# Ledger of designs, part 54: miniprotein binders against a2bj90

Target 1, 235 residues: a2bj90
Amino acid sequence: MSRSARRKTSALNTVLRVVEVFASIQGEGPFTGTYSVFVRLAGCNLRCPFCDTRYAWSLEAGKPLGVEELVEEIARYEPSLVVITGGEPLLQRHPLNSLVEGLESLGLRVQLETNGILPAPARDEQLWRVYHVVSPKDVPVRVPGAKLHPSWVDYARATGRAWFKFLVANEQHVREVAEYVAKLGIPRSRVYIMPLTPEKLDMKELLELHSRIASLAVKWRLNFSPRLHLLVQLP
Below, E stands for the ipSAE of ESMFold2; O stands for the ipSAE of OpenDDE; V2 stands for 0.75 times the mean of E and O plus 0.25 times the DockQ between their complexes.

## First folded at step 6 (miniprotein)

Design w13
Fold by ESMFold2-Fast, scan of step 6:
Structure w13 (fold): chain B 235 residues (1-235), chain A 84 residues (1-84)
Amino acid sequence: as target 1 above (235 residues)
Amino acid sequence: SPEDVIREIDETLDKVWELVAKALLAERRGNLEEAARYLREALELMRKAAELARRIGHEELEREIREYIELIERLIEFIREQRE
């Protein structure tokens, strides 16, 4: 079977559990400010204390949607970036690779958001060729079961297509992140610190938190990620 | 001690997600029987973790682990639905 025939065939018989599909601006990480379509997949292998998307934790939170149907839905938005997030999207690894194949066939740029517990893509996966923002929950405050898979560091070095994003509330958290990435050999250029936003901050508190964490990024020579969508009040 | 049990649970969760990883990779290779075996092994370990949390009276951790049990059970069902 040719590659083209394989792409078409794989899209027909694969199903994803999808919570929501919506257009917004990517508010976080290296693609901040990009007009994006967000695809939230159901199911998560962590129970993070500061999780904003607890409604996506269960696999049943997602409706079954065929890969071809989902590709067509995404394409109608004409996005500059497709952000695949969740839960933990790698829990649906097989149909996710088929989705990525379909999106790449349309020339769409894809970014995956992952907690990094499951292994990084192998070279024979469609996922090998897309961008990844890995959000380890191993530090600064460990979530039980949140060990980062070591293959993510190797993937980042081999491809230049992975970054590591950490939620931080104070300077002690930044110190712990700095020690963690040094131990694993993650280059500072691949590391983002982002404000850990407690529920129900007002706009002044949110801006003050962003300012404080950005100042720490400068001090510690790390990249800063805002949560821009929160500041501009988008989903 | 409760602290030693919590450490054992954390180590068990790491092992469970490694088994789930192996299952998902087996599914991708088309080996659905191998995938199902890894997920059943993961499920047994997760049930042991729930018993450990219950034994030390850690209600929050036990609840979280039972949600993970449900997730793994649904993954088994999801992979089974893809079997042809």
Scores: ipSAE 0.808, ipTM 0.917, lowest interface PAE 0.8, mean pLDDT 89

Design w14
Fold by ESMFold2-Fast, scan of step 6:
Structure w14 (fold): chain B 235 residues (1-235), chain A 84 residues (1-84)
Amino acid sequence: as target 1 above (235 residues)
Amino acid sequence: SPEDVIREIDETLAKVWELVAKALEADKRGNLEEAERYQREALELMRKAAELARRIGHEELEREIREYIELIERLIEIIREQRE
């Protein structure tokens, strides 16, 4: 069927492949501690060795949900922040822009989590106006195919709405992150280091790891991101 | 050498995602014909990456690349459904 008035029919029939929608506390990055609804989109363009969300890698892991239905579901949570994550949410770029438009129309604050391989938002995208936490996989341990798109650095400078978050296990990882962000001209004020948490640490081990990485953040003059949800045993 | 082939695979995967980026930009603009062309170019290049991984016996990397092939094939199907 060809669609007449494609703009209206595209908006009404725009579909996202969604793995899960749930309320929790944002445990990571610049909005740590915020009451949030998480929207996990399906499909990913990386196979990171320490990925906690391998179940979201396939597009088929997501159920098709209309953008309007998803906006209504999110709104029912009355969140202070909507966190759009995945997989890689930018793989569903067109319907994602429609989702962001719907959420902004309700006055909701939106944060995107992305691996930064796909380009940063253009000025004509609804995504231009929301917050972005970019997790490059170039360093400290390179994932095959991972290359940060240079437009993310330009977007961060132009808008002040992007931060760069890196998983680190030790001081050598922090050194590699510091060298990487200096080479790309990313301001240290926009950089977060976060503990790389192995599977099944007890609470004492988890706290000790957080303490070590936080101390390195102070030493290297970088921001620290906890994994607060793990510490307080939330999803 | 196997190390040189792994580097070629890494560079090839990066080029694939650049083609996918161009396809998503074309889709955003409503140019579904251009979007499908870029995804098909991405698919052919990804198949090359899979063959390189297979030739060096890197089973894990070949499996991961085959999953990326499935992703791109599904993105092509979605574009084709929108055009029809």
Scores: ipSAE 0.787, ipTM 0.917, lowest interface PAE 0.9, mean pLDDT 90

Design w15
Fold by ESMFold2-Fast, scan of step 6:
Structure w15 (fold): chain B 235 residues (1-235), chain A 84 residues (1-84)
Amino acid sequence: as target 1 above (235 residues)
Amino acid sequence: SPEDVIEEIDETLDKVWELVAKALLAERRGNLEEAERYQREALELMRKAAELARRIGHEELEREIREYIALIERLIELIREQRE
């Protein structure tokens, strides 16, 4: 039993501030279409004007939940992917590493969604071994304080486990993204552009927007991310 | 000008999050004293940013910065609880 005892001991007295846990389909990024469990952590270091999850901005929006209990809850869904999102999950960095260790011990695939302001994982972090979708808020519409930490580019090159996802509304935004990633040395193969969706688009408008941004992705030789959950009306 | 002050606020916010990053990494290494020190430095810079936003009458930005102050204060409280 030594291995099981060590795992339980390493997670003991570690808690995360959790807003919600739910099953859905990953609608965005490189794992689009995957049956996933979403774990939304509380707290955020940005106030993005197009934020859809403003209810998660405060740490107090999350309830304290033990890492061991959270791992067990996630496992009951039998997901193909665990998506850890927020807020900004890296604000709870220490207990987050413990959560990832627990999930990895069960053979679960983990994806983190982050704004990239806080540093990328170091090799000695459990987070080093999982996938990361970084959403810089530096471009095309800058949010104050949203400077991307340069370690994310090094992490992406070293591991092949990070991608960069940008919200775009038009071709000028795509041009600005292309210039930004070129300046930082981010390979185009690691870049996704995704439609910036204003509130209350009808389904026809939403499809037309997706079509336009996808066409721009082809033109600029970038990857395209849909917002599939919006098209199929899932959380 | 108000534009120059907004640029100063943006630069200050970048420095704040850099200090918060150092605090979180120190906490991961078990250096709670260093973590608290970095968070307190971050808090002082964030308060400066709030004052700059108030001086130019930018109510929305000042409100956002005050929410960041509350976040950093809470992070300090969590570090202090671990140290007890």
Scores: ipSAE 0.797, ipTM 0.915, lowest interface PAE 0.9, mean pLDDT 89

Design w16 (at its last look DockQ between E and O 0.72; V2 from the best seeds 0.82)
Fold by ESMFold2, look of step 7:
Structure w16 (fold): chain B 235 residues (1-235), chain A 84 residues (1-84)
Amino acid sequence: as target 1 above (235 residues)
Amino acid sequence: SPEDVIREIDETLEKVWELVAKALEAERRGNLEEAERYQREALELMRKAAELARRIGHEELERDIREYIELIERLIELIREYRE
């Protein structure tokens, strides 16, 4: 009923701190190539030296947006996938669950990007049914304060809805990732290695790095993630 | 000695994020008083980490920790706004 639908939307009246909303392709991980709307949430619990989105680190970088308004804005793009990213989106966990509820009520498919420090979803969270790409920052080079919460491995095993993605620059890094995932019991089919790109890399160098890391992925029997949006010059 | 202090800071940061996780779970359960309590514990521990970084003169790490303090302070403010 019309009033019932308005009431459900009104129940989603929590607020998120949002840096940007934009359409592009998902350039990384298992959903590479998918027409997506990106929702970048403000705030991060890490200060990674290689971060490409430093402008999202501060919670003050985000505008307050109501979940209802945000769902309507996202829907107008007609996305094939909604990618929730940031900073670290799980810092805004309660209103994030409300956003997921709204998006799923419209039949939209959702993927979350997280550094995995905060716990995986509980069974009673809307986030339980969402796809997750987890990027631990304690290997191959440790970022201070980074520690993958062990619940992510249990969640991946129970649901099949989580994958683990690691930035690597060379074979020693790949060896360290392989040892780490073996120790944690993460199957190779859930693991992606991705090129760690320096800030000032021309297109030729970018392609060469992709080739080297892809060759290592084959050698080590791991999945390869491109940074496709960089290769095709999309945001 | 500086290496020992850096290791202590790293362990402290891990504990801070564990407390923030407890705060977020309390918030999800609707217990805003408990959520604020955990965030304030996290904030006090983070301030200890900032002093340790300052003591050894590690400017980059101290700057990062100061930004984490700002984050936690804003999270506390948001919890208090929800209570109103």
Scores: ipSAE 0.879, ipTM 0.946, lowest interface PAE 0.6, mean pLDDT 91
Fold by OpenDDE base, look of step 7:
Structure w16 (fold): chain B 235 residues (1-235), chain A 84 residues (1-84)
Amino acid sequence: as target 1 above (235 residues)
Amino acid sequence: SPEDVIREIDETLEKVWELVAKALEAERRGNLEEAERYQREALELMRKAAELARRIGHEELERDIREYIELIERLIELIREYRE
């Protein structure tokens, strides 16, 4: 590799397309209630009809930000957790590894949110060390092209640092999730069901939906993820 | 049937993302030429998927696939920017 190629591969690893950076409470999954900085990356390999962040689907929706600058920005918030989300963060896998390295060097905990289509981290990636919440989009509501990559199941078993979060609207969806995780050999302790929220729910409807899905979680012996941020009216 | 075509599109999209995954792995290994090759293969499959969606008159799916085409095109551009 020429010195030029090495310098240019270094540039690949140093810039992320970022839609937004903000502080809030993690509203979902195993870290619910954690004071977090959210880094929403641009670009998604899905067009979920129920997506609440459609503005992040295009890579062009994000601004190019240097990893070092982004680490500094995140650190100023003194977060208890850094949540990397967006469209699909793993589309920016290489600079994302650099970001994780920077954040971990500061002792910051990192959680990635992914749709699980792209492969789980390899052992030599910085991403191997962080927490992952995988949100499959093939069950219960199948998005075209969505397939959970099998490596996420292996990663979850190997590390204990992955959870699987499924959007559900009813008991049929919960049944389908239960069957799916059983088939894939995903431990129930790693499975979260979360309310699939239509765009126009009032607070009463939102609470009722949460109650119904939480009851189903208990019935089916699955973990429940709220959408806490919606309930407490935070970003 | 339209349902069969939708299934074919779905399977095609799965293959596309497998190729994108291979491209990302090639990038990790520093083989940008291989990465670009996989992305181009992905792009071609995505174009086929768009045509399938068009043929059955599934406008929403066609639109989504066209946006995926744009995504992959941008990914290719990024690879090129790094090669140059």
Scores: ipSAE 0.841, ipTM 0.933, lowest interface PAE 0.5, mean pLDDT 93
Fold by ESMFold2-Fast, scan of step 6:
Structure w16 (fold): chain B 235 residues (1-235), chain A 84 residues (1-84)
Amino acid sequence: as target 1 above (235 residues)
Amino acid sequence: SPEDVIREIDETLEKVWELVAKALEAERRGNLEEAERYQREALELMRKAAELARRIGHEELERDIREYIELIERLIELIREYRE
């Protein structure tokens, strides 16, 4: 490989298209309640009916930011957790690995949110070392094209660094999730069910929905994820 | 039937994302020519998916697929910029 080709290849892993960077509390999943900085990457390979972040679907929704500049911006927040989300962050896989490397060099804990269509990290990726919350869109309400890549189950078993989070509205959804994870061999300890909030609910309705889904989690012996940011009215 | 065509579209989209995954792996390994080839194959299959959605009059799905075409086209442009 020529020097020019090496520089071009290196440049591909130094720029990310970023929609927004902001501090908040992680409202979902295994790190619920953690002071976090959210990094929303542009571009998505799904069009989910209940997507709350449709503004991030286009790659052009993101501004180009150098990895080093982004690491410095994130570090200024002094977060307990860096949440990399999107869109689908793995669409920018090469520069994402560079971002993770930079964040880990500062001792920052990183969590990736992904739809799981693209493969889980390989052992030679920096992404292998961080936490992943995988949100399959295969069940209970199928999104076209949304097949969970089987490598995510292997990654979860090998590392203990992946969890699977499912949006559910009722007990039939929970049953379908339970069947799905059993067939794939996903341990129940790695499974979260979370309330599907399709429209603006008042606070009483939102709390009642959380209570119902939490009760189903107990009944089906699964973990429960709130949408805490909605309950406390944070972004 | 429309249900059969929707299943065919769904399967086609799965194949598209498998090709995109291969393209992203090729990029990670520095093989930009292979990455572009996979993205172009993905683009061709995505265009077939769009045509299938059009045939059954599924306007929302056709719109979504056209946005996926734009995504892949942009990924190809980025690879091309770095290959030249």
Scores: ipSAE 0.849, ipTM 0.933, lowest interface PAE 0.6, mean pLDDT 90
ESMFold2 (binder alone), look of step 7: mean pLDDT 85; pTM 0.825

Design w2
Fold by ESMFold2-Fast, scan of step 6:
Structure w2 (fold): chain B 235 residues (1-235), chain A 84 residues (1-84)
Amino acid sequence: as target 1 above (235 residues)
Amino acid sequence: SPEDVIREIDETLAKVWELVAKALEAERRGNLEEAARYLREALELMRKAAELARRIGHEELEREIREYIELIERLIEIIREWRE
C-alpha cells in the first residue's frame, strides 16, 4: 500500500463524529463534582423516551474531528477528568480507542458513559484501562432493544472500573433495580440510583425529587447520584 | 397480538446490536470485509423489525427503527470509505 493510501486510511480510522466539546462539572455518578471536559459523540442505538440529548441521536449531528486535533483541544482545558459521552460512544469504537490512547499518553483521567448494550472492553483495548459508568436501559422501564451485555458485569469484577447508574422516579423503580442487580450479581457498592427528572421542573421541585431519591438510596443501601449540573444550572 | 409482535421486535433489535458488536470487533481487528458482512446482516434484521412495527401500526416504533436503519447504513458507508 502507498503512503498516501495508508495516510487516508489512518485518517479515516482516527476520525470521530463529535457533537460538542465543553468544560463543566461532572454532575453525576462516582466522580460528581469533578472539573471535567465533556466530549459528546454522535450516534445512538436507543431512543429513550426520557432522553435530554436527542440532538446527538444521528451520526450526522457530529462533525468529523481527527483524534490528534481532539486530544489537543481537550488538553487546552487542563481537565481533572475527560468525560466521553454521546449518544452511544461505543458505536465509534475503533477511533474511540485511539482517542483514549492519546488522552492516557497525556496522563488524563478518562470516564466513558455508555448504555451497556455493546460489549465491555476486551483486555487488548485502550478502553480496558479507563473508567466506565454504565446506564442500563432495560430497568426499571425497558427501552426496546436495551439489553445489558453480560460482559459488563465481568469487566466490573475484573477491573473495579465500572459502575451501574439507574434513573428512578419512585420506590417501585428502586425495588426493580435492586432485584435486577441482585439477579446479575452486581454488588450494591457499584450501583447508583439517580433522579429521573421530567422536563421543566422548578428548582424547588428538582431539590424535592433529589431528596426523595437520596432517601431511597439510604433505605435500600445503594449509592446516590445527583444531577448536580441541573441544581447549579451548568450544561 | 400486538404485545407478541412488540416482544419479537425487542428480541430482533437485541440480535441486531449483537451483529453490530461483531462488526465493530472485526473493524477493530482490521477485518473490514467481515465487519461489512455483519453490518449488512444487521441491516436486514433491522428492516424486518421495521416491517413488524409497520404491520401492527406502531408508527413511533417504526420511525425509531428507521432511524436505526440510517445509523447502520452510515456505518456500512464508513467501512466502504476505509476500504477504498
Scores: ipSAE 0.821, ipTM 0.922, lowest interface PAE 0.7, mean pLDDT 89

Design w3 (at its last look DockQ between E and O 0.69; V2 from the best seeds 0.75)
Fold by ESMFold2-Fast, scan of step 6:
Structure w3 (fold): chain B 235 residues (1-235), chain A 84 residues (1-84)
Amino acid sequence: as target 1 above (235 residues)
Amino acid sequence: SPEDVIREIDETLAKVWELVAKALEAERRGNLEEAERYQREALELMRKAAELARRIGHEELEREIREYIELIERLIEIIREQRE
């Protein structure tokens, strides 16, 4: 059997536990505003207080989908970006690498969203070649068990394909983030601060929060991430 | 003190995820027996974390840790199915 035929056959026997697949606009991080397909994988190794996707915490929340079937479903949306999120996608690391291989074979751009507790990709993983937005949960408000794996800093410096995104509510949070990234040697150019929305705010409050955090990003010389989908009322 | 126990739980959880990382790497390299051993070691440490949370009466944290136990048990089952 040829390499392509074997790869296709192997993918049919590899499954991911998937919560949902939907098209939207990437509202956060370095690719804000991009027409994207979101693939939410089941299972998470954290219980964050401000988690918006608690329904994805259990592996049982996901339905088993074959990698090849999932690639075909994603491709039908004709996205500019595939966002693989969760839960924590790296918990399904082996089949995730197969998914990434399939998506890249179609020329699709892939971004992974991860809490960074599990190690960054090794050079021999398909994941080495895609984009990563890492959301450390050890600052500004520590989540129990959250510890950024140091390999993410090395990966970011080696590849230029990782950014670090932090939820912040006030200037003290930004100060703690600035100290954290300086201590770990994370370049400021790779750091995003994003508004922490502790509850459903009205549109005026949401805009005011975005404005305050954006102003702090300018003051502290960090990048700013909106939560654009909240502002334009998309999922 | 409860504060010291919470710190011990945090450290224990961090060690659990290090073992899970080793299990996932072993699985990626096709070493399913090694992957299962690491996951079982992670499970034992996670059960210790649950007992520490119970000892201090932290019901929310204990519930969260029990959900992590369920996660690791499911990861073990997936490895076991691959080995059959």
Scores: ipSAE 0.813, ipTM 0.921, lowest interface PAE 0.7, mean pLDDT 89
Fold by OpenDDE base, look of step 7:
Parts: sequence; C-alpha cells; structure tokens
Structure w3 (fold): chain B 235 residues (1-235), chain A 84 residues (1-84)
Amino acid sequence: as target 1 above (235 residues)
Amino acid sequence: SPEDVIREIDETLAKVWELVAKALEAERRGNLEEAERYQREALELMRKAAELARRIGHEELEREIREYIELIERLIEIIREQRE
C-alpha cells in the first residue's frame, strides 16, 4: 500500500455521518438522569414503524464530520456521558471505533445505543470498552429483518457492559419479552422494558402509560426504563 | 401466500444484515475487496427482496427495501472510496 493509500484509508476511517450533536439528560436505560452529549449517527438498517428518529434513516441525512472535530465538539459540553445513537451506529463501525478511542483518551464515558442486529464488538475493538444498550426489534413488535445477533448475549456475559431494552405497550408484550430473554439466557438484571410511546400522547397519557409499564416491570421482575426526556420535556 | 412471501423477505433481510456484518469485519481486517464482495452479495439479496415485495403488492415494504438498497449502495461507495 502506498503512503497515499494509507493516508486516505486512515482519513476515511475517521469520518462519521452525523445527524445531530446535542446536550441533554439521558432519558433511558441504566444511565437515566445522566448529563449527556448525544451524537446521532445517520443510516439505519431498520424501518421501525414506531421510530421517533425517522429523519436519521438515510446515510444522507447526516453530514460528514471528522472524528477529531467531533471529539472536540463533544468535549466542549463537559459531558458526564457520551451517548452514541442514531439510526444504527454500528453501520459506521470503523470511524465509530476511532471516535470511541478519541473520547476515551479524554476520560469520557461512552454509551452506545444499537438495535443489536450487527455483531457485538470484538475484544480488539475500541467499542469493546464502552457501555451498550441493545434494543432488539424482533420482540415484542417484530420489525422485518430484525434479529438479535447472538454475540450480544456473549458480550453481556463477558463484560457486564451491555443491557437489553425492549419497547412494550402492554402486558402481552412484557410476557413475550420475558419468554424471549429466558430463551436466550439474558439475565433479568440486564433487561429493561420501556414504554412504547405513540407520537401523540399528551403528558397525562404519557404518565399513565409510564405508570402501567412500570407496574408491569415490577410484576415481571424486570427493570424499567422511563422516557425521562419526554417527561421533563428535554430533547 | 403473501404471508409466506413476507416470511421469505424477512429471512432474506436477515441474511443481508449478516453479509453487511461480514463486510464490516472484512473492512476491519483491511480486506476491502472481500468487504465489497459481501456488500454486493447483500445488495443482490436486497434486490430480490424488493422484487418479492413488489410481486405481492406490498408497496410499503417494497419502499422500505428500496431504501435499504440505497443504504447498501452507499456502503459500497464508502468501501470504494477507501480503496482509491
């Protein structure tokens, strides 16, 4: 490989297509309440009917940003956590590893949000070191093409740095999640159920839904994830 | 039946993402030729899935699969840019 080819390959592996960068509170999962910078990556390998970020589905919805520039931008917010989300962040796996390396070099904690279709990080990836919240889309509402890659279960067991978050609307969904995680051997302590929120809920309806799903979480001995950002009206 | 075709599409999509995963792993290993090969195979399967959706008249699913085609085409382009 010529010196030029190595420089081009290195440069391309350092560009992410980013939809948005913003500071807020992590509203979901094990880090709920954490002051976070969200990096929403472009491109998704699903078309979930309940997706609230449809604008991120195309890779073209994101602007190309250099990893170094993005690290600097994130660092200016002085976040307690960096949340990598989007469509599906792992579609940009290589520059994402570079981003993680940059963020970790600054002592920043990183959490990835993924649909779990693509394989978990390998031990030699920078992504191996970060926290992951995996949101399977095959249960309870099956999205075509969605299948949790088995390596996420192995990763969760090996590292303790993965959690599984399921969108649920009712007790039947919670039952299906419970059966699914039991079948896959996912520890209940790593499972979160979260309200599946239709786009047009008022605050009263949203609170009522949260209460119902939280009660089901207790009944089924699962963790509950709020949609805290919706409840407190943050992005 | 249309339901059987939908199942076939779902299985096809799953295979596509397995191929995309293999492509990403090939890229990680620095084998961009192998990566492109897997993405092209994924693209061919995705095109078949679109045709299946069309045959059963599932316009929404066909549209979604076409968007996935565009995604994979873009992934191939990214690999090509790395090879140049």
Scores: ipSAE 0.830, ipTM 0.933, lowest interface PAE 0.6, mean pLDDT 93
Fold by ESMFold2, look of step 7:
Structure w3 (fold): chain B 235 residues (1-235), chain A 84 residues (1-84)
Amino acid sequence: as target 1 above (235 residues)
Amino acid sequence: SPEDVIREIDETLAKVWELVAKALEAERRGNLEEAERYQREALELMRKAAELARRIGHEELEREIREYIELIERLIEIIREQRE
């Protein structure tokens, strides 16, 4: 293989389809409140009725960006956390591992958001060392085709680097989540329930919904996740 | 019944994503021929799911499945570009 061919292969292996890159606050899950840079990757293997980022569903929504350029762009923000989200980021698994390698070489902390249908990282993947917030879509509202890959529970046990987050609207949903996580052996300390926010809530309605779901989290001894970015009106 | 067909579609989708997962793993290991074979198998199953959705008149699900077909076609193209 010539030097030119090797460089061409590397460039092809290091391209991601990216919808947007922006700085904000992580508003959900265990890292809530952290100054973050978000990298939204294109493409999704689900069509959730409650998705708030439908513009990332198509792979064509993303522009091809070189991983090295993307690492440089992210680093300029000086983030405390890099959040890789989407669509479903694991659809671009190979170049995603390259991005993670670049970010970690700079000492940047990385968190992945995934629907958990594709398998958890293998030990020889760069993604193995990343923090993961897994949002299964099997429960409480099942999305067609959604099935949490069992490797995520094994990964969480082995590494302590995965948490499970569920959108809920009421106590029946919370009961279903509790039964689901118990069946799978997911400890309550790794479980977050988060308000299922319909579009067009005013601030008072949003706060009331947060209060209702937070009260249920306490009652059911689960962690509560806000949607903090909505409360403080950040992207 | 329509309920039985919807259940069959759901099972088919789960199998499709399992095949896509195998393709992504093969791609990561550098086996691009194997990766393409898994994606093409996934594409065939997804086309069958689309036909099932159309048969029962489930327009929204059929539209979603056609978007998944487009996704898999693009994933195949990405594999082909690496092979070139």
Scores: ipSAE 0.873, ipTM 0.948, lowest interface PAE 0.6, mean pLDDT 91
ESMFold2 (binder alone), look of step 7: mean pLDDT 87; pTM 0.850
ESMFold2-Fast, scan of step 9: ipSAE 0.807; ipTM 0.918
ESMFold2, look of step 10: ipSAE 0.870; ipTM 0.947
ESMFold2 (binder alone), look of step 10: mean pLDDT 87; pTM 0.851
OpenDDE base, look of step 10: ipSAE 0.674; ipTM 0.876

